# Miniprotein binders against q56419: the designs that were tried, part 179

Target 1, 326 residues: q56419
Amino acid sequence: MEGRTLEEVQEEVFKRHGVLVPKKELEDLAKALEEAGLLLTEKVEARLKEEEEKLKRERPMRLAGLSYPEGEREARAFLEAFRASYPGEGEEARVLLMPHLEPSRVPEVYGAALAALEKTPPPERIYLVGVAHRPLKEKAAALPVPFQTPFGPALPDLPALQALDALLPFELFNTPLAFREEHSLELPLFFLKGRFPEARVLPLLVARRSPELGEALKVVLRDFPGLLVLAVDLSHVGPRFGDTPLTRTLAEEARRRDLGFLERLAEGEPEAALAFLGANPTRIDGVEVVASLLPLLRERKGKVLAHRLDLEAPTLSAVGAGTLVL
Key: E = the ipSAE of ESMFold2; O = the ipSAE of OpenDDE; V2 = 0.75 times the mean of E and O plus 0.25 times the DockQ between their complexes.

## First folded at step 15 (miniprotein)

Design zc13 (at its last look DockQ between E and O 0.69; V2 from the best seeds 0.00; counts 0 for: pae E 1.8 > 1.5)
Fold by ESMFold2, look of step 15:
Structure zc13 (fold): chain B 326 residues (1-326), chain A 107 residues (1-107)
Amino acid sequence: as target 1 above (326 residues)
Amino acid sequence: TEEERRFEELFVEAFELLFLGYQSGNPEILRQAIELFKEALEIAKRTGDPEREAAVLASLALAYYELGDWEEARKYAREALRIAEEKGIEYVIEYARRLLEYLERLG
C-alpha cells in the first residue's frame, strides 16, 4: 500500500496551517482508510498519474460552480458584485496582500483588492504567491502552465519563471499535483485575471519559509517588473482549528493580532510583523510567505484597506482576512 | 462489481471535497461532500459491506462536525460505532469514540 505519500502530504499541510484536532482526525481517518484499501486504490493512483500529465499542459478550474460561476458573463457579474461590496477607493499597489478564503465570506475584503487594482497600472505580469495546502518536494514551487479561469486562460510568464528557477538552489517546478486543488492560487486569480486580462502570471506556492525565494524574486523583479500579490489568510481560531469554542476574548485577540501584523507590514517592518506574532497562537496563514519575501517587503510603506474576522456561528470558529497595499 | 466501482469513485471524491471544503472554508463544498457520502452509504448498505458502511458513517460524522452540525455529527458517529463494534472494525471504533467525546465537550 502506498499510504505514505498521502500521509506525508497531510502532515505537512496541516502543520503549516496550525490545525490541531481536526487535522489529527482527518489524518488518522485518511490513513486508516488507505490501509483498508478504501481511499488509495490502484485506480486512484492511475487517475492521479493521468491528472499529473494533464497538469503539464494546463491547470483546469477546480472551484467553478463551487466558489464562483463557470460562465464568463456570470463571472463578470460576480466580480462586479464583489467590487460593489467595498464602497471605498483603493490605492495603487506594487505589492498587494489579499485573502484566499472563500470569497462569499469576506466580500468587502476581496472588493478592497479590486479597488486597489483599479488604481494600479496594468502590469505585464503578476507574481501570485499562495500558501501550499499540499506538501511540496521543496520549500516552494511553481507550475509553468496556463491556469484556466472563466475569463480565459491566465498565461504563465515563462521567461520570468525560468529566470526564477535558475536563481534557486532547488528545482522550482517540483510538485505538479500540489496545484491540482490549490485554492490559494485559484481564488485570488479569479479576481486578478478579471481585472488584468492581459497580464501573465507566475503562480507560486510556499510550503516552508524560503529566504532564497525572496532574494531570487528581488532580482527577477528588477528585470521583469510586475505586481507582487501575497495571497494569504490571517487568524484561524476555534474548534475547526483545534481550539475551544470562540469567545469574545479570543476573537478580540485574533483581530488584534491580524491588525497588528498588517499594520507592521504597512510600516515597512516585516520582521517586526513576524516578531509580533511570536509562536503564532491564532495561526495566521501568511507567516511562511511573509518570512520568505522579507527583501521585497522591507521599508515599503502602505495602507490596510480592509480587514474582517469572519465568524462561523455553526462551528464557533473564525477566519481573518485582510487587504493591504504597499 | 459495478456498484463497487461506483462506491470507490463516490467515496474518494467525497473525501477530497471534505479536505478541500475544510481548507478553503467553504461550507457548500462540505455539503457537496456530504451528498456524495450519503450516496456512497446507500451503496454500502445495499451491497452488505459493513466496513464500507462504517467508514462512510465515520466520514459523514467528521463532515458534519466540520460543518458545525454537531447533532448530525453525533448521530452518524453513534451509528458508525454501533456497526463497528458489532463487526470488530477497530479504527472506526477509535474515531467514533473520540469524535463523540469531543462533541460532548462542545455541547
Scores: ipSAE 0.587, ipTM 0.814, lowest interface PAE 1.8, mean pLDDT 88
Fold by OpenDDE base, look of step 15:
Structure zc13 (fold): chain B 326 residues (1-326), chain A 107 residues (1-107)
Amino acid sequence: as target 1 above (326 residues)
Amino acid sequence: TEEERRFEELFVEAFELLFLGYQSGNPEILRQAIELFKEALEIAKRTGDPEREAAVLASLALAYYELGDWEEARKYAREALRIAEEKGIEYVIEYARRLLEYLERLG
């Protein structure tokens, strides 16, 4: 296989498929099992190659029937129920920050996003920027293919994607397998496609802060205007993430950091928002996305529509989620 | 063999679900992973492969941990450790011990 050692292939597969599991334990086990040849076999490699070839044509649903309904009728009822869970009214968004957490955990936060979308004129295109939970070859990546949804395929904006690629110092179309199961794109896309069925999409992932991405997008947005969506979660605290069980003190700190982050973004001060987090001890997941998009977030004033710190009771852990419009 | 092939398919799919469930925060996905691991475990037992058996047991321990079922996690981690120590499977020994130490700190 082009002269690479089994170890190099394993490392690459691990790098390609290795989930940045905040939990060292899962990563360590996966690595050990890969090294033992239990997770990476010739057959698995062949399957992954086939899947990569399929991803040249389309990205199938992975979470249909698990996180959202597969059928269109049921999917529409799902959207309506989520919208109903948020009692407020939305505001027009030019930039929307929304979660990518399992929707059932934070229904009103997704409801707030839907409320904002109700007040937003249908965009020609949506720049959907998610978090890479798997390693990327580059700091950021895009997958220029249709993404399947219960509402039909979300079609890529190829001209805008090409324009973006041309302005980046690295190949944008990298690591297609990282998109295969990436929920940070699939989950928000469900809601976005349901609301804006005719909008084209630019599905983007950020693994590491890329100032180049923000500068390039700023230029591209001039010629290819659209809605910018940041699909990010907030704090991750508790045993699942390396902390002690959730306490009042830990929850208060998580909320303080989440709200402090969102409020500074709402004031058009993204650098201040990042600075406020410091070493990010509560593990706000969206920091690399925000750091990459600074040029697009500066001086934009908006409003925090919703926030929730959702307790996962069995693990005594919690995840923060928020909806912000700019 | 066909059983070995089936084991590999189940084990890889179970791990994919484990990662997906962990990342998305959907416990139902983790439950699906556990079911596939259990099927893989039965194959490993039938084929008499202690390394595969220990590996699946360690994986089950982690999956139950991610679900917040620490009692079952400890059970499977202990069993993984037992088999691994008997057979000299060092990577499972190291992992299972570490996981047990962590589980003991939780309560």
Scores: ipSAE 0.590, ipTM 0.830, lowest interface PAE 1.0, mean pLDDT 90
ESMFold2 (binder alone), look of step 15: mean pLDDT 86; pTM 0.864

Design zc14 (at its last look DockQ between E and O 0.72; V2 from the best seeds 0.00; counts 0 for: pae E 1.52 > 1.5)
Fold by ESMFold2, look of step 15:
Formats: sequence, structure tokens, C-alpha cells
Structure zc14 (fold): chain B 326 residues (1-326), chain A 107 residues (1-107)
Amino acid sequence: as target 1 above (326 residues)
Amino acid sequence: TEEERRFEELFIEAWELLFLGYQAGNPLIMRQAIELFKEALEIAKRTGDPEREAAVLASLALAYYELGDWEEARKYAREALRIAEEKGIEYVIEYARRLLERLERLG
């Protein structure tokens, strides 16, 4: 029987607003299998309820042994190798834009972020803003619990999170399950925790543009100063993302859009950066985060430290990643 | 049944790995998902369950498509379609036909 809930229709609408969710072919088959009872069984529903309750206490590593080492000593060596991949010097950051793409694909881009952290006084807290890859009940969300890392738990800044929640017209702590597999927080957090082991974290996700979040964060940052991190990727081009096969011309266009976007952010002109992208034809997934955080990005000048458009040769596709300090 | 329970565990775990690997852009994780799908396929064949067999074949086609192994993707999509058409498994028919159409354009 055909039939869709309002939530399913709203999810489809929200996919169109610039965040990169699982590709349509992936999503369509997953939904069909759920409806057939093959992916959404009573046992799975019970497990998800238990995992939701667990996520109210802590967020375990999901990518240890897959994207980064599980052991602390190996993790420290891994982090140092990434720093060595970027031969340049960093700049002090009050705002850092860094990727969330698989680190081994763009090692010098993560290395540039580490170089920026070397020049940055250790903050009391880090506002880590990622991109929701699962639907949220609201435009944005947080999870006020320790996030496990090989360097120990990244502890939440509970007073700052509560202050933020109090300023929003919606409950900030709204979708714990969305954090279960969210790599856009986990991958950057590995590098941030490794360099700032004493900093507390505000782990934040944006699903859709939320001007309210940016205004609230501007207020909270005055009372709870810290490092703002935008954990976002750039262009997504090629067949994996709904395009024709990648050509040299499309790759050059993706690079131009990535760098033009970053350059305008570096000039303190986030509205111009968004306008430059228009309908976002190369699917830069940082758009919803930047659009939410305009009050925090205006008039902040800085520097692009690194950029890479990484080729996925088998899929004739590419993903862009960059490091920007403001 | 024990084999039904094992199939469900493998199939769900494979899908979780597929989503995780796709989102992070990590093909090694997606290859791990494929290995679990292949194990689940063996169970579906041994138990004579055409819907499970077709569902796993469609999932393998998707996984190979997302990895860029489009020849393997076509192979699994065609086999999924053959079983689904014979047994009347409508959601697999629709999905496999659309994926094959997409693959033809990539050519």
C-alpha cells in the first residue's frame, strides 16, 4: 500500500535545501526495504530505543579502527602524521572551517587545520558545528554528553549548551539518534580533541538553515568564549551525486566554486559567498551551516590555508575539502 | 528460525556499514558491507527465500553502483530483476529497472 507520513514528505523537502544526505538510489532502496520489513523489524526498533537511551549518557566511537586508530598511542602518531602532511604554517583561528570527509583522502587539509590549532590559544570550549546526515526534528540539534575518542572523552560544556538551548525557539536536544553515526562531528573531533585535550565541546548539527542558531550562538559566545569550528565539506560532483561523469571542465568548475566560496568567507563576506554559489550546482555542503551562522562570520577576515578536490576515480566523482581560518 | 535471525543480523549490519561508508566517503567500509551482503545472499539461497534473495541482490547492485563498479552493479541488478519479475516482488522490480536505466546512461 502506498502512503507517506508528513514527516516523510518533510524529509524529502529538506533534502532539497543543500545538505548532503544519502543519495536518492540509496535512500529509495532503504525505504522500500523498511516498508517490506527487512530493515525495520521489532528487534531493530527495540535496539534503536536502547541506543537512543544510551546516547543520552555518552556517544561511543563509531569510526575507530575504520577511519582512525583505536589505541591512544597509535592515534597520537596518526594525528602527528597528518600534521606532517601540511608543510606550511598555520594562522590563529577564532573560527576554523575544516572538512569532515574521510581523512585519508585529504590529509594535507586536516594537516592545515592542525597547523591552525598550533597557532590558536587553547580554548576553554569548542563549538563544533557539523552537517546532519540524518533527519533532525528541528533545524539544528545538540547532544549534551561525552563523545568518546582515543584521547579520552570529549566532555560537553553543559552550561554553554543549556544557555544556547534557552535562547532557541525550539528544544536543542531533540534527536539523539541522529548523532549515532554522525561522522561530521566524529572525524573533526578526533583532531580537535587530540590538540585541545582539556577543551569542552558543544557538539552541534545543522540540518537546515537556522538564523536563530546564529543569533543565539553570538550571544552564548560572549558569555562562554571559545573556538567556533565549521565542520563542512565543499563541492560534491559526478555520478555519485547525480551528475554526468566528471570531466576536466566540471572539476575545474568545482575547484573554482570551492575557492571562490572560501575566498569570500575569508574577506568577511559570508552573504557574498552564498550568493556566489547561487543554486549551489556543485553541492557544497557547508551552505546550510554558513547560512545559519552569518552573524558570526560577517566582517571576520582570514585566510584559506588548504584546498583539495579529491577524485573518486571509480565513480568518476569528486569531493572538495578546505581549511579556512577567520 | 536461526538462519532467519542470522540473515536479519547480517543484512541490517551490512546496510549500516553501507550508509556509514557512503556518508564518510570511505570505500573500505562499503566493501565490508558487500562481504556481509554476500554472506546474507548465501543464507537466502539456502533457505529458498526469493524476496530476501532479490533484496540482497538489489542491495549488492546498489553497493557496487556507489563504489563505481558499474559492471558488477549491472550484473546484480539484472539478477535481482529476474527473480523479482518471476516472483512478483514489485519494489525490487521498480528499483532494479531504475538502477539499470541509470547505469545505461553511464555507459
Scores: ipSAE 0.655, ipTM 0.895, lowest interface PAE 1.5, mean pLDDT 89
Fold by OpenDDE base, look of step 15:
Structure zc14 (fold): chain B 326 residues (1-326), chain A 107 residues (1-107)
Amino acid sequence: as target 1 above (326 residues)
Amino acid sequence: TEEERRFEELFIEAWELLFLGYQAGNPLIMRQAIELFKEALEIAKRTGDPEREAAVLASLALAYYELGDWEEARKYAREALRIAEEKGIEYVIEYARRLLERLERLG
């Protein structure tokens, strides 16, 4: 089609619709199956087109009943249980770093985030910056539609989103299908909407470091003040991520990098935090987000409230998660 | 046919769940994917389509691999390889061999 091979078209569709998972094993098989016509059919393309059109109006829940309860009553009990899992008190946040990992794996880390939110005056808007686990057309993207939650829809702040778009050298409203199943926004949004039901949201994804995003947001925040939330995970180590099975040494290195990263952020030194990671051998998830938001993180002092390196025992792999307030 | 349509629906949905579960780190979602793959496998067997059968077997092997069930992963990878070699399905042969090599390194 249009001078392209079938393989090129399939690859483009695959990339565009974010079917690619960062893991080579998944990608290799998925690509091969797509090339064989088993995963990408005319029917699938039509469905994806329809879903893209629906995403112009709203983003439905994808993980309701799987990662969190669908019903509001059960969802509130879920929030309370997570809050109870963290025995400490929170602090007021202007910037909140929290995880986007499956909540059941790191309940006390989410609990710490909830504790911080208890001490935070209700914001008019929340800048929710997640990690794009699927390819984006640009370095960053936004979806300017309501996100469904058990607590009702999280409504977009259209004026603030428009102001942000106007300051960026690329189209902010790109790759809507990347948002369809992106858990890095959906999971933290559950907790945020539950705590701040009236706050508008700016759902943002970062695929690659964008200094322009941080500079633009710094300007926008002056006219449109709000809570900045970085929804990021920390180290990813073990066989699922290309390492040997988790050992004491590997776990200690992951913890060292996670805590060293968070502590430097807590001191208002985000450049030092990035430098500390170097080549990022333990694969801290939030690097591109932090690198994009440097102007907003500089000179802000805060506190690390929680950290966990959670073992997935069947795969002998672990993921780091943390909660930081600034 | 209706069976072919059903296979495609199940297989695509299973892969969507597999990706979702993998990304979120939720093994329950990946287990749901496995159940759909198993249903798709039965259809492929009934219809006598060795390519679809080999594709599902390779997918099951990957799903079990992602869950850390190395024994089941090896079982399905070997079966995928057997059918693929018999029928000359090269992409499954290559993938199943690579996966088996990885599984051997894990124990």
Scores: ipSAE 0.547, ipTM 0.834, lowest interface PAE 1.1, mean pLDDT 90
ESMFold2 (binder alone), look of step 15: mean pLDDT 88; pTM 0.891

Design zc15 (at its last look DockQ between E and O 0.48; V2 from the best seeds 0.00; counts 0 for: SAP 70.076 > 70)
Fold by ESMFold2, look of step 15:
Structure zc15 (fold): chain B 326 residues (1-326), chain A 112 residues (1-112)
Amino acid sequence: as target 1 above (326 residues)
Amino acid sequence: TEEERRFEELFIEAWELLFLGYQSGNPEILRQAIELFKEALEIAKRTGDPEREAAVLASLALAYYELGDWEEARKYAREALRIAEEKGIEYVIEYARRLLERLEWLEELGLD
């Protein structure tokens, strides 16, 4: 203990207590409570069946009044404030990578996405690909219904969704309840719908990498051109994610991993971007989406417009977010 | 009973908010979950239901841990553990012990 570095002390304490994985602990406690009859009752099951049927018709806002304003006028002002937080100019995007982290934590990163959309001709449709935070029955899923926003409903592109479903070796429309609380679609959609009010949407989730999805999307995008959006976050480091408290060294590594990943994507080298991460020690959130969409990312060059590793001071943790145009 | 139905509504909504706040990285959503858990806790105390009380206390400990209020997390985890040990509520015992060990580990890093 005398003469030991902070890192050596942290390693010794870590070995003594092992790894607490907070996401697993949350899921394990929830499951135990369900088995005890406290979270999964006959009333809950009836409510979930009602919500599932509702989700076959529309997806209501879940985060209005929490992450963005519910009223249209306030939502417009909110969107413009985010654009103002990024003073630079954007680039036209055929593919846009943007975050799904709470917007107030990374305002300039969302602002950079808006700057890119300013330079992007209004698309007929948006392929919005998020990360499933609840289990899916298959590797990927879609929900072919209007998603409510403060700017009006984002209507589904039913012909493009049907074409995609027909090319996949699994049913695309497979887990409606997974969309009920899925912020990785709702938060980016707020910004996308605000800038492209006429665009239809293909709301897609990836749970596990699916090469079949990428190949099918390559075909569908030729027949149904549009904007491809990867709605993903980057590094997740610190105690909230099972690490030691954030140190300068861990933060520097996370930033290096985030930027190295984004820069390799910007060079049109998505396989190299994945290889650069290796075992993904900083838990970059976009790996399953990128791995699914390789055919759409290869040889497509672009630019990183913004990046932030956002500190969660109370939890001594951080989450990375970036904006990439291809 | 009406209070037991109110407990269920609060507890389930609080857990939905807990998941959403955790996943989205939004601390205000976590704080809303905590307020619902606190109301549910008062119902569990009034109805004299130790499993419900211990479950809410464990959920509060988790919510405060995710929010970064580790002193409150420790307080609720200890209270959950005491009730769960008295009444033999094994899943709460196991969870609360792991969380308390994690919190001790974090405290030792600050003490060394």
Scores: ipSAE 0.703, ipTM 0.865, lowest interface PAE 1.4, mean pLDDT 90
Fold by OpenDDE base, look of step 15:
Structure zc15 (fold): chain B 326 residues (1-326), chain A 112 residues (1-112)
Amino acid sequence: as target 1 above (326 residues)
Amino acid sequence: TEEERRFEELFIEAWELLFLGYQSGNPEILRQAIELFKEALEIAKRTGDPEREAAVLASLALAYYELGDWEEARKYAREALRIAEEKGIEYVIEYARRLLERLEWLEELGLD
């Protein structure tokens, strides 16, 4: 590459294609391979451009047949099984915090979310806020197109999305390719669409904390009421994330952080929840989402319905997941 | 060539799956990525392209590492490094060495 640094090329490629810079090991190799022309070819660029054009019309399923069933009948059975995995009863939610981790890893946590949804009157619209695992051009983004699910398309609420865009200091409709494979929206949407087939959806991603998003949403929610869903995971600890193998001490710390975070949210103290995490040494995934939605979380009291620190035994690593209603 | 095209398709798809599996936490997706990498590897061997071969080997090493199969990861990382050193493929050399260092760290912990 004559005269450009690897970083410049990656930034350009990212800006162009919204390609994920993976975690350090994945990122480093991916970057090197991209620079070598093995991952980013003219053909790939052309494909990505075509996919971007398709994303102007709809967002197809990416994880159907991988994380959940593609067929509607099987998908309904899947939902029922997940609900059954949680033995408790839910509570009515105005705000739902739920995971976006591979569902099979934390079935009872998703089950708790379903239990909450059972007690929730069908909303007209769902504000679904996920975590951008790919870089965004802006702090947050939305994709105003139907999202395909086994239960039919989740249709966007265009009026509410437009209202939100009008209140933001940046263009909300940015980085469509970041949505292409974003599981933090697709996975929770499966459960949400299955429960509320008629609800419209505002699919939102947060890359970096945006206080403006929370303030704008607060205004929009007045005119466009709906269910707010935070699709976030909690702690990420162990070798996959740069730590030593999971020990009792590390697990206890992860749980302490997860539960301390959720409990403070349940008390209506989201700033205290963020402050409690400090430098976030256990890498709670949902920090930027919560930080963006502070105006919507303040003074709302609720209940933690479920929590799990799920061990990935082969890598001796663990990921935290929780379900919270407000 | 057709083989080069097929290699590129497999390699890119495998990496897409690698990312998806890594991010979602679904190990089955990683296994699918590994199968595609293995197909790509066979093509690279047949075509005699050491850079592509080394790249796939490094990718396989990473995929196995993410699955927690550190023995296979080490095997592929060593092979990647060998080929890369023989052919002067610097970026693979650098990566394979770093991965092997991580794998040695895990070995020292008695995890493999």
Scores: ipSAE 0.624, ipTM 0.861, lowest interface PAE 0.9, mean pLDDT 90
ESMFold2 (binder alone), look of step 15: mean pLDDT 87; pTM 0.877

Design zc17 (at its last look DockQ between E and O 0.68; V2 from the best seeds 0.00; counts 0 for: pae E 2.4 > 1.5)
Fold by OpenDDE base, look of step 15:
Structure zc17 (fold): chain B 326 residues (1-326), chain A 107 residues (1-107)
Amino acid sequence: as target 1 above (326 residues)
Amino acid sequence: TEEERRFEELFIEAWELLFLGYQSGNPEILRQAIELFKEALEIAKRTGDPEREAAVLASLALAYYELGDWEEARKYAREALRIAEEKGIEYVIAYAKRLLLELERLG
């Protein structure tokens, strides 16, 4: 990234790829406050350095007690409740697409993911690919440390991570601070660790489409087989995302795009899925992840287990979520 | 001072929560951010720092906007604008005016 600030990278990634850029209102104020020295002080920088050093050892829970229970017993009950919210049966997954939205908003979609996991033999390792909602120094990144969960630490697969790093034209282990609060990994990981306590994890973030990542992973998966998980949300529409308040027409368009995207993935046509979205006017956030993983998604047939366009009534906005097995 | 340090800690933590709540879609996180901003606001008022006060008010306006409480958002945006205009805080003036226009668009 030749001389561009983290902000410039964020802005570019968000503009190009429909990843939920913090609303212009949020970004503009944050930038102004940073420039005024109110958000980035010497003390903050020192703290961030300390946190970065800690992230060399482990990634602590950030959303425990906020999005899911901190205690193991309560966490297990939480999992059971989410599973119960989905009335159907799952299918065995080699690839699982699931949401990373606040779980309470789309419980049955997470329930569908759990149903799929029930039919999936315990993997040795899970390739967990999330969306970077903060800028990365490279197109993709990994954090090779234990991730804390209520079920114990999710341990990294260091040999597989090293193999992946060796095949990439950039340093995979970059931007550790981007992982500190990244919910696109933490929330799915809660469910995955709860179901597969012994599985090692490769926590990966994608900021921009990286064809190299998909090609490298294809090679690594031969020597290090495992479950591939795409932790992605779908459409983001309404005032929070720059649109007018949700209307029937807007909701229908969001659903059409979400389902059209998922159905084409289920048919083993990931390129067709991307092409179907075009300029991505409803801001499906998973496009960069899918674009990066094309070699792993081609010709794989599967099934859409669940979809929801969840209305956030106070903001008259909605977010799409889905569960797909391949 | 200890109060200045406390303000900075609260303000930064509140913004971290604001980002996290916005990204995750969890409104409870936004509510926590708002509580920290309110505490920071009290400190800014006690210390008599109009820039910090205006900054917190603008941040509160944004947090309420993201929460969907447009009435409170307008209230805090107007207050931020008032103080910022009185003290010549240009970046807050610009932001507050823009946010108020957006809030008018919504209803």
Scores: ipSAE 0.743, ipTM 0.917, lowest interface PAE 0.8, mean pLDDT 92
Fold by ESMFold2, look of step 15:
Structure zc17 (fold): chain B 326 residues (1-326), chain A 107 residues (1-107)
Amino acid sequence: as target 1 above (326 residues)
Amino acid sequence: TEEERRFEELFIEAWELLFLGYQSGNPEILRQAIELFKEALEIAKRTGDPEREAAVLASLALAYYELGDWEEARKYAREALRIAEEKGIEYVIAYAKRLLLELERLG
């Protein structure tokens, strides 16, 4: 430890482990336990190295048996139940915004996404853009490997991914471990793969807004047409997120911000949608993805199909989810 | 020993489930993490390792806090604090006190 401070050692271990979360209560205890050698053991480091090598070949299911069924027959029935939760008709999407929140909490919002997919011609590929919940080495990342699902592997579109990588000022394939637990890709992918079994996928994560990503994607989509999916959640309010217990006033504000954001996106005005949120007081997590993808969202008009601000009664907190087609 | 190896496996797996449950918003995953933490706690008690015991108790307090069972969270945080103060485990003392203060705000 000569020549380095305790803070520098903590930072290196924190970044190398790749087990980071934004919430202070989780981060503080995790860091303390890592410093004490209880989370960053020699066994954990060896396992993470093995996992990283495996992730360079494939991404296994993490949430099977937890958020959705592992078996294909049961998974198919699960999809049909979710579609039935939304009684309306969808609309064709060139761009789809859908949640990544636990599906059982917002079944009709996922059902609306399925309804939109029913009206959407099967694409050759899907650009699936999620929110990084682990630090990335760059503003964005991809993992160019098969993602396992109960419906078979979702194969990567390697030519499109390589074209995207070539257009960026940073290496796109930069943080494999960040994909290990990333539910913002896995949960939407379950629904997308179930409806489009032959589509290839570009699994993308955004950690911080990247105008370069949006410009590069506009070029790649011209040459490699496909469905663009923004896999994002909306407001996060209540004590889990640093607020007082949820009140009717806070819930009404969160719903107003969610719908105002979605409606401005539906008018083809993504800059206005971002400006509407200001400092983002209800912590809509779609902001960095939308800010990255402005060139793909401008002047695209569409419709909000569903929205729900889902109450977590035990935590007195709520999370918003929506379905938007453009 | 075999029990010490088992503790490490349970504790680390429980933490992975805790992060996953928090991130995905799935309370059943949080409950599974709690069950693994409870198994790890029994091992820490049997092996007489107060730092591991205090660490698991603090982790249980956090898991219940994330689940919204604030009565249980307070219970485990107080137990973690008691052991940590007796044995001088400073990082658990600091964390448990901070979590208890947050739980007071939540009423």
Scores: ipSAE 0.460, ipTM 0.854, lowest interface PAE 2.4, mean pLDDT 88
ESMFold2 (binder alone), look of step 15: mean pLDDT 88; pTM 0.893

